VH-VL binders against q0atu2. Designs and how they scored, part 76

Target 1, 119 residues: q0atu2
Amino acid sequence: MLDKKARIRTSREYRNVFEKGKRLSGRFLIIYYVENALDNNRFGFITNKKIGMAVIRNRIKRQLRAIVREYQGQVKNKHDIVLVARAGIGKSSFEGMEKDYIAIMKKAGLFARNANKID

## First folded at step 19 (VH-VL)

Design vj4
Fold by OpenDDE, fold request of step 20:
Structure vj4 (fold): chain C 119 residues (1-119), chain A 121 residues (1-121), chain B 108 residues (1-108)
Amino acid sequence: as target 1 above (119 residues)
Amino acid sequence: QVQLVQSGAEVKKPGASVKVSCKASGYEFTDYYMHWAKQAPGQGLEWIGEINPDWGDDNYNQKFQGRVTMTRDTSISTAYMELSRLRSDDTAVYYCARAKYYWHFDAFDIWGQGTLVTVSS
Amino acid sequence: QIVLTQSPGTLSLSPGERATLSCRASQSVSSKYLYWYQQKPGQAPRLWIYDASSRATGIPDRFSGSGSGTDFTLTISRLEPEDFATYYCQQYESSPYTFGQGTKLEIK
């Protein structure tokens, strides 16, 4: 699990990302990202009912946390990033989701220059 | 019909704990932050804290930190606020209220009916 | 924390009159994060104004919100009997999401 410090926790923090952040869409994920005034990154997640029933949503939530945690150290600092799960994500494999995450984060330029990313 | 229904009035002794529930219906419970507010008799509103029902992340007013715990049960669309080490000045009506935090942003657009908590020796 | 100070504490007016309620913030608050609520005795608060100047669903046109920075105002152009209540401003600029102490609008 992500540390509390690495999570977007408040409604106001989420609103800030949606209102001021940039938006990029992947196959299974949409990310909103904006610079913050901190020395760490914070991640938030939106997994609404469009992606499926509770069982599916819980799986997706678990997998998203795992993916973000795995690559957390390779993300450029000082960003708030919200991941929005798209409707089709429920049919995606973990590997597919991971690939989509990496692709969209690369496109956003959010990985560090020396990051050891999976291509 | 969107609504929040809170548990009934409570009478507690100093030092005890109280747990108030707030059941949501008519909307997707996890799409809104749940907030709690305190209103002492004849006084104004005081924000206690908020919780993300989907992820369980909570944020409390510093004034209540250490004594308040917010939780939720998504299976029954119910949020809980527990206040411990009660004292007389905790006597108040406690409200839950929802707030949208993505796509559209309306603060406290739906409120529970309130729960009176009386703390007396 | 941001402190919201409302004035006056109590406003006594008659139906048909104009009411002006003030809310001053200890620091700048973006208009999109300033809200007003109406509360009547024995009832929960109700969202009344959002984004400082937008009326919530079902709120009559006689209500208007205005202001920016640190000074915000709720105006009732012509008071109706059902308008007599306590009004609270609230900021969502930063946590804690504080309320003003309220203005009680009572019938003269």
Scores: ipSAE 0.930, ipTM 0.962, lowest interface PAE 0.4, mean pLDDT 95
Fold by ESMFold2, last read:
Structure vj4 (fold): chain C 119 residues (1-119), chain A 121 residues (1-121), chain B 108 residues (1-108)
Amino acid sequence: as target 1 above (119 residues)
Amino acid sequence: QVQLVQSGAEVKKPGASVKVSCKASGYEFTDYYMHWAKQAPGQGLEWIGEINPDWGDDNYNQKFQGRVTMTRDTSISTAYMELSRLRSDDTAVYYCARAKYYWHFDAFDIWGQGTLVTVSS
Amino acid sequence: QIVLTQSPGTLSLSPGERATLSCRASQSVSSKYLYWYQQKPGQAPRLWIYDASSRATGIPDRFSGSGSGTDFTLTISRLEPEDFATYYCQQYESSPYTFGQGTKLEIK
């Protein structure tokens, strides 16, 4: 569960990311991302009906929230990032989704250098 | 037929709360932000706020912050706006309206019919 | 917030005449985030013009929108009886997504 500060909350903010943002596609996810004028990151999600029926959709939503929350500390600040679930995501495992997220975030250059998951 | 159907008129006393509903049909409810606007008798339109119907993220006009709560129930494609601690200048017609927020971008292309809330002493 | 000021407040004209309605923003608004709505008494507003200049589906070509930056105009080339209503501009550039106060177009 991401806190309110780390969420894209307004329709205008979503439109800005799609209008101005860069796009990278993975196996299960697409990200759109754009630099913002804040000192923090904001995350948004598109989990439309095409990804599956309610049970599948709710599982995907929970898993995406968990993945983003887990890695949010490694993401370079000042970005608005929207995750779009691809139609085939309903057949993915949590680990598959997680790997896909890490790969596309690295390819986008959104992970900070030298940032680690240090407990 | 895409439509938004709002709950019926309400008469309230100062200090009470009102909860207006807005039921969507004919489209995928989670593809559109739901917005709410106020129109006092003989006056123009005032934007109140918006809610992401899928994820629940909300955003309010500061003028209404602290008194307005927007919620939704996706299982019945219905959005709600609750306005608390009512005062006489809250007397108005309240509208819901939808806006697409990804892919095909639209303005407020569909509006509810409006709900008259009267706050009388 | 961005304030939209419409002028005139009331415009009294006859069918067949040309109408020009103004909307001025307190700061720049991208054309793609400037909209116009028509509202008749007892009815909800209806989307009329989007992206400052594009007519919504089914809107007659006698309606045209123009402008950029802080100055926007709705023009009706030849008024029909059904065109008499109140017209609102709205900006969607930044929250709160404010409306102008309206221009009432009434029959002379």
Scores: ipSAE 0.847, ipTM 0.921, lowest interface PAE 0.6, mean pLDDT 91
Fold by ESMFold2, fold request of step 20:
Structure vj4 (fold): chain C 119 residues (1-119), chain A 121 residues (1-121), chain B 108 residues (1-108)
Amino acid sequence: as target 1 above (119 residues)
Amino acid sequence: QVQLVQSGAEVKKPGASVKVSCKASGYEFTDYYMHWAKQAPGQGLEWIGEINPDWGDDNYNQKFQGRVTMTRDTSISTAYMELSRLRSDDTAVYYCARAKYYWHFDAFDIWGQGTLVTVSS
Amino acid sequence: QIVLTQSPGTLSLSPGERATLSCRASQSVSSKYLYWYQQKPGQAPRLWIYDASSRATGIPDRFSGSGSGTDFTLTISRLEPEDFATYYCQQYESSPYTFGQGTKLEIK
């Protein structure tokens, strides 16, 4: 579970990321990201009803939290990042989501050069 | 039909708590932040706070921090605001209102009908 | 926090007259985060103007919003009886998302 400090908490903060941020699409995820004025990162999630019924949505939410938490120490600081789950994500494996996350985060240049386990 | 329907009026004693409900219908509940506002008798509007109905992240006006708790139950599309340690100046109408937070952005386009909370001395 | 100051507090006019309602912000507010609401007694507020100048659905063209930065205006070109109400501005630029104290538009 991500610390509250590492969460996008307000509607205005979400709007800022969509208004000013860059967008990159992967197979299962889209990220929007923008530099913030803090010393840390904040993560937000969009898991709309298109991804499936409640059981599926809850599984996806748990898995996305776990993936973000696993790699958060390797992400360059000072960014607000919103992950948008694409409609097909409910049929993805955890490993498929994880690979997709790593790929799009690398393409965005958001992993630090010295980070381990981000090949 | 998009609407927000709030729970009925409450009469409370000082020191008690009140929990107001706001039931959404006609739209996807998790697409909109839920906001709450206070309007004391004869006064203007005061923003209390907001909650992400999908992920539960909240943000409160510092004036209410420590006395307000916002929650939700997505299975019944209902948001809640609880105000504790009530005092006479908490007597007001309390409104819920929604705001879209992704894809497109609106103001508070739909409001609940309001819930009168009376704190009698 | 951003303070919104509306003026006048009360505006007494007759149907057919032009009304001008002012909202001043203590800090700059992007136009897309400045909103106006109408409220009649015993009713919830209703979204009236969004993005400083865009009319909400069903709002007559006699209503116009304008302004930028710290100074915003709601104008009613020719008052109708149904226009007498209290009008609030709100900023959504930064939390807390404050309202102005309101301008009551009443029949002279």
Scores: ipSAE 0.861, ipTM 0.928, lowest interface PAE 0.6, mean pLDDT 92
Fold by ESMFold2, last read:
Structure vj4 (fold): chain C 119 residues (1-119), chain A 121 residues (1-121), chain B 108 residues (1-108)
Amino acid sequence: as target 1 above (119 residues)
Amino acid sequence: QVQLVQSGAEVKKPGASVKVSCKASGYEFTDYYMHWAKQAPGQGLEWIGEINPDWGDDNYNQKFQGRVTMTRDTSISTAYMELSRLRSDDTAVYYCARAKYYWHFDAFDIWGQGTLVTVSS
Amino acid sequence: QIVLTQSPGTLSLSPGERATLSCRASQSVSSKYLYWYQQKPGQAPRLWIYDASSRATGIPDRFSGSGSGTDFTLTISRLEPEDFATYYCQQYESSPYTFGQGTKLEIK
């Protein structure tokens, strides 16, 4: 799954994102994000009890890991990003979550853009 | 009602390992990081490390890196700390303590009762 | 790592007196990441002051915290018998989340 280097690992790092980060809401997800001082991105997740019982929560966790892993190469570096699962996410399909993630990440300006003349 | 209950005292020989448990009740286990601290007899508190109980991400004080492993079982709301290659200076009381990491941020507001680990030849 | 140095190591006073406990950090600590704990023998520590100056639930108003940057203080305006204990400061500014070595407040 996501490499250890690409994970928010400490409680203090989570707190920093919530204290200093920007917030954007989608249908199923909320993201909080802030620039970091690293050469890479770090991802964190909040999947509290409001999203459902253990079976549902484990499905959501697995699906979110897969979505983030699939698109991590497109994300601009040097950001700490926390995904907060909204209460209704248990009703979403994988494709619904994926579309929501893409839309919210684009709206936040977090996907990398190539210059046509960079080479 | 909110409490952390730790496993009982242990007596170990040098070179052995010990695994201490910390069972949470009265709150949502996955909302709080679990921290561990050491207090040797007559000495102060020393932070060992922390674990995200939902996602399993850990972070250790470098002093204990390589000898400590923190795990959890969310199905029984229990965190674990294992310390290997025990030495006599590992004789201490080991505490677990929780800290909220989102929405509201308290210090270590709830502590376990402590687990005495004695390492003797 | 951030080292917290508490002074004095032991403070001997009588009930009714004022106590002043100091915590100095080796690097700046945001006030909201400086905490105080009380510990009595045979017991776990208890959160006493959070955010440098805010009392935890149920802590009497004779306790006050102050300070910023590298210098923090816990003051007890009029000591009660139950206040004699060891007090630790802790920083949560950066990992490892270190504690001071403690100030033992004992009855004279």
Scores: ipSAE 0.863, ipTM 0.925, lowest interface PAE 0.6, mean pLDDT 91
Fold by ESMFold2, fold request of step 20:
Structure vj4 (fold): chain C 119 residues (1-119), chain A 121 residues (1-121), chain B 108 residues (1-108)
Amino acid sequence: as target 1 above (119 residues)
Amino acid sequence: QVQLVQSGAEVKKPGASVKVSCKASGYEFTDYYMHWAKQAPGQGLEWIGEINPDWGDDNYNQKFQGRVTMTRDTSISTAYMELSRLRSDDTAVYYCARAKYYWHFDAFDIWGQGTLVTVSS
Amino acid sequence: QIVLTQSPGTLSLSPGERATLSCRASQSVSSKYLYWYQQKPGQAPRLWIYDASSRATGIPDRFSGSGSGTDFTLTISRLEPEDFATYYCQQYESSPYTFGQGTKLEIK
């Protein structure tokens, strides 16, 4: 389970990520992400009714939390990141969600830190 | 019809606790943060805190930190606010109100009818 | 936290007159995070204006919101008897999501 400090906790914080953040879509997930003013990352989740009934939604919530916890140490700090479960995610496997998460996080440049920019 | 229906009035002694319920109907409960506000007799509105109804993440006004606990039960679309160690200045009407927090953002567009809590010795 | 100060505290006017209600913030508030509510005695607040200037569903066009930064205004162009109530502004820029103390609009 993610620490309280690593969670997006307020409605205003969610709104900020959707208003100011970049979006990347994967097969099962969409991420929205924006730099924050903290020294750490915060994660939020949108797992609304369109992904399935209660049993499916609870499974997806548990699996997403586990995936984020597993890879949180590899994520560049100072980001607020919201994972949006796409409607078809209920048909995915844990491994499918995990691979999708890794791919979109890499594409966003959120793994591995870049100390310098030459551009 | 979209509505929030709160539990009935309560009379409590100092030092007790109170738990107010707020039942949602006519909309998807998990799409909206639930907020709570206090209005003492003849006074203005004071924001107490908020809870994510899906994931349970909460956030409280520092003034109430340590005495307030917000919870919910998604199976019955109901949010709760518990206030402990009651004192006379907790006498007030307590409101719940919803706010959309993703895709379509809004203000507190729907409020509960309010719950009068009276703290007296 | 952001403090909202409303003025005047009480505004005494007659039907047909123009009302101007002020809300000043201690820090800048984005217009999309400023809201107005109407409340009558014994009733819950009702969303009246959102995003500083947009009327909520069913709100008459005699109500208009304006302002930006730290200064916001609710104007009622021609008061009707049903408009006499207390009006609150609220900011949603940062937690805690504070309200102003209210302006009571009462019949003279």
Scores: ipSAE 0.860, ipTM 0.925, lowest interface PAE 0.6, mean pLDDT 91

Design vj4
Fold by ESMFold2, fold request of step 20:
Structure vj4 (fold): chain C 119 residues (1-119), chain A 121 residues (1-121), chain B 108 residues (1-108)
Amino acid sequence: as target 1 above (119 residues)
Amino acid sequence: QVQLVQSGAEVKKPGASVKVSCKASGYEFTDYYMHWAKQAPGQGLEWIGEINPDWGDDNYNQKFQGRVTMTRDTSISTAYMELSRLRSDDTAVYYCARAKYYWHFDAFDIWGQGTLVTVSS
Amino acid sequence: QIVLTQSPGTLSLSPGERATLSCRASQSVSSKYLYWYQQKPGQAPRLWIYDASSRATGIPDRFSGSGSGTDFTLTISRLEPEDFATYYCQQYESSPYTFGQGTKLEIK
């Protein structure tokens, strides 16, 4: 469950991540990430019109939220993380997005151990 | 033409609710947080809160927490602010305003025309 | 929350005079998060100055913003009749994104 504490909720918080954060690109996603002063992580999303029409964008939003929720327990705490969907993401499968997410999160050093769906 | 067009004036009794709409045109609605502000007659501006139009995440001034709800409908590029349990001191003009939150960052560069809400017996 | 205090509350001047409007913050505000708005009666506010010192599009160069930390000013070098309005500062450093109470600039 990606509750209110685990979401970037304010425009100022988004600005902080883009202003101060590090950037890593994958095939379908870009992440921006920065340490925060909390004991938990917060996630934000940029899913603009360029990724597709409403049906496609809604599917991508559901799938990204599901992927982040699935792996949130493996993410090292104290980070604000914004996922930016790249223009080609609408053609990816759920598994393709998931693999890309795991790869870039590992490259960023944000996973504590090998990524997997359950634990 | 970039603009925000708000719903018309409302007259309400104490204890009722009001829902003000703010329709965006001329720009990509999901690129900008929507903010709301209150201006009581003869008074200054008071920030009420903000909503992410794409994902729906909201953040309210604590003064209004529990009485305000912000929503949106991206299919018609419209944001809403609902204020419940109205009091006489909620009589004010309510404004919507946009701010970019990714890539480049903006102040409140575009405002709606304002909606007068009058709360009286 | 950051409180912005503007002074004076009302400033009565004549066209051609210089105006200086003060905005003081209860906590430090980065210049990039300090904004000024102009509002005339019956109208919505308009963005006037952003990033403490940058004029918004179409704003005359007689307007200048300055300051840092907790002390910010808006200066109008030579008042024109159209400049008489209320001016608000706003901080976007932290939520809630508060406004000052305004300075009404009126014709003497």
Scores: ipSAE 0.852, ipTM 0.924, lowest interface PAE 0.6, mean pLDDT 92
Fold by OpenDDE, fold request of step 20:
Structure vj4 (fold): chain C 119 residues (1-119), chain A 121 residues (1-121), chain B 108 residues (1-108)
Amino acid sequence: as target 1 above (119 residues)
Amino acid sequence: QVQLVQSGAEVKKPGASVKVSCKASGYEFTDYYMHWAKQAPGQGLEWIGEINPDWGDDNYNQKFQGRVTMTRDTSISTAYMELSRLRSDDTAVYYCARAKYYWHFDAFDIWGQGTLVTVSS
Amino acid sequence: QIVLTQSPGTLSLSPGERATLSCRASQSVSSKYLYWYQQKPGQAPRLWIYDASSRATGIPDRFSGSGSGTDFTLTISRLEPEDFATYYCQQYESSPYTFGQGTKLEIK
């Protein structure tokens, strides 16, 4: 799991992202992102019953965390980012989800210029 | 019907621990943060903390930090608040309350019925 | 933390009168993060006003919330017998999400 420091943990923090952040939609993910006043990025996740039963949700949660961790170091600093899992994500592969994440983050301009794992 | 049903009254001795449960029904348990509040007899409301039922992330009032632990069991849509090292001034009615944290935002729109915890020697 | 101070502590009025309850914050609170709750003896609190000025579902229009910055007000235009209760303001601006100490609206 992501370090506590790298997670959006409070309801107020989530609200801030949704109220003030920009929204971009991918195939499997929607991201909300906003600049924060910190020196680190924080990630939040929204997974609901629409994406599937408990087993599916748990898998998706693990995979999302894994993806975020993998690319965390390449994301521009000082952002709060919330990933919202879309209904179709339950039928996606890990690679498909990863590809979608990379694409949407690129579109958002959230990757650092020297990011090499996303090419 | 949307409701939060809390466990029954507790009587504890100083130094003991109490664990209050809050069972949610009528809505998606993981779509709302669960909050807890304290109300001492004849006094106002005090916020204790919150927990994200989906991920387990918690945030506590510093006043209770180190003595309070919030958990949840998603399989039964139940949130728990455990308060340890109880003292007399912990005697109060404890409430759980839900709060929406995405899409539509609201504060504590649904409350449990409250759980009286009495701490006496 | 943000401290909310309500005034008066107790307000004694008769049915039909106008009630004005104040909530003052120690620092600025956005209106979208200011809430009011009603509580009657032996009952759990109930959400009454959200976003400082929006009535929760089922709340009569005789109730109105207003204010911004550090000063917020709950007004009851014409008191009904069922309105006599304790009212709490609460801020969601920052953790901890503090409550005011409450204003007890009692019947004269």
Scores: ipSAE 0.929, ipTM 0.962, lowest interface PAE 0.5, mean pLDDT 95

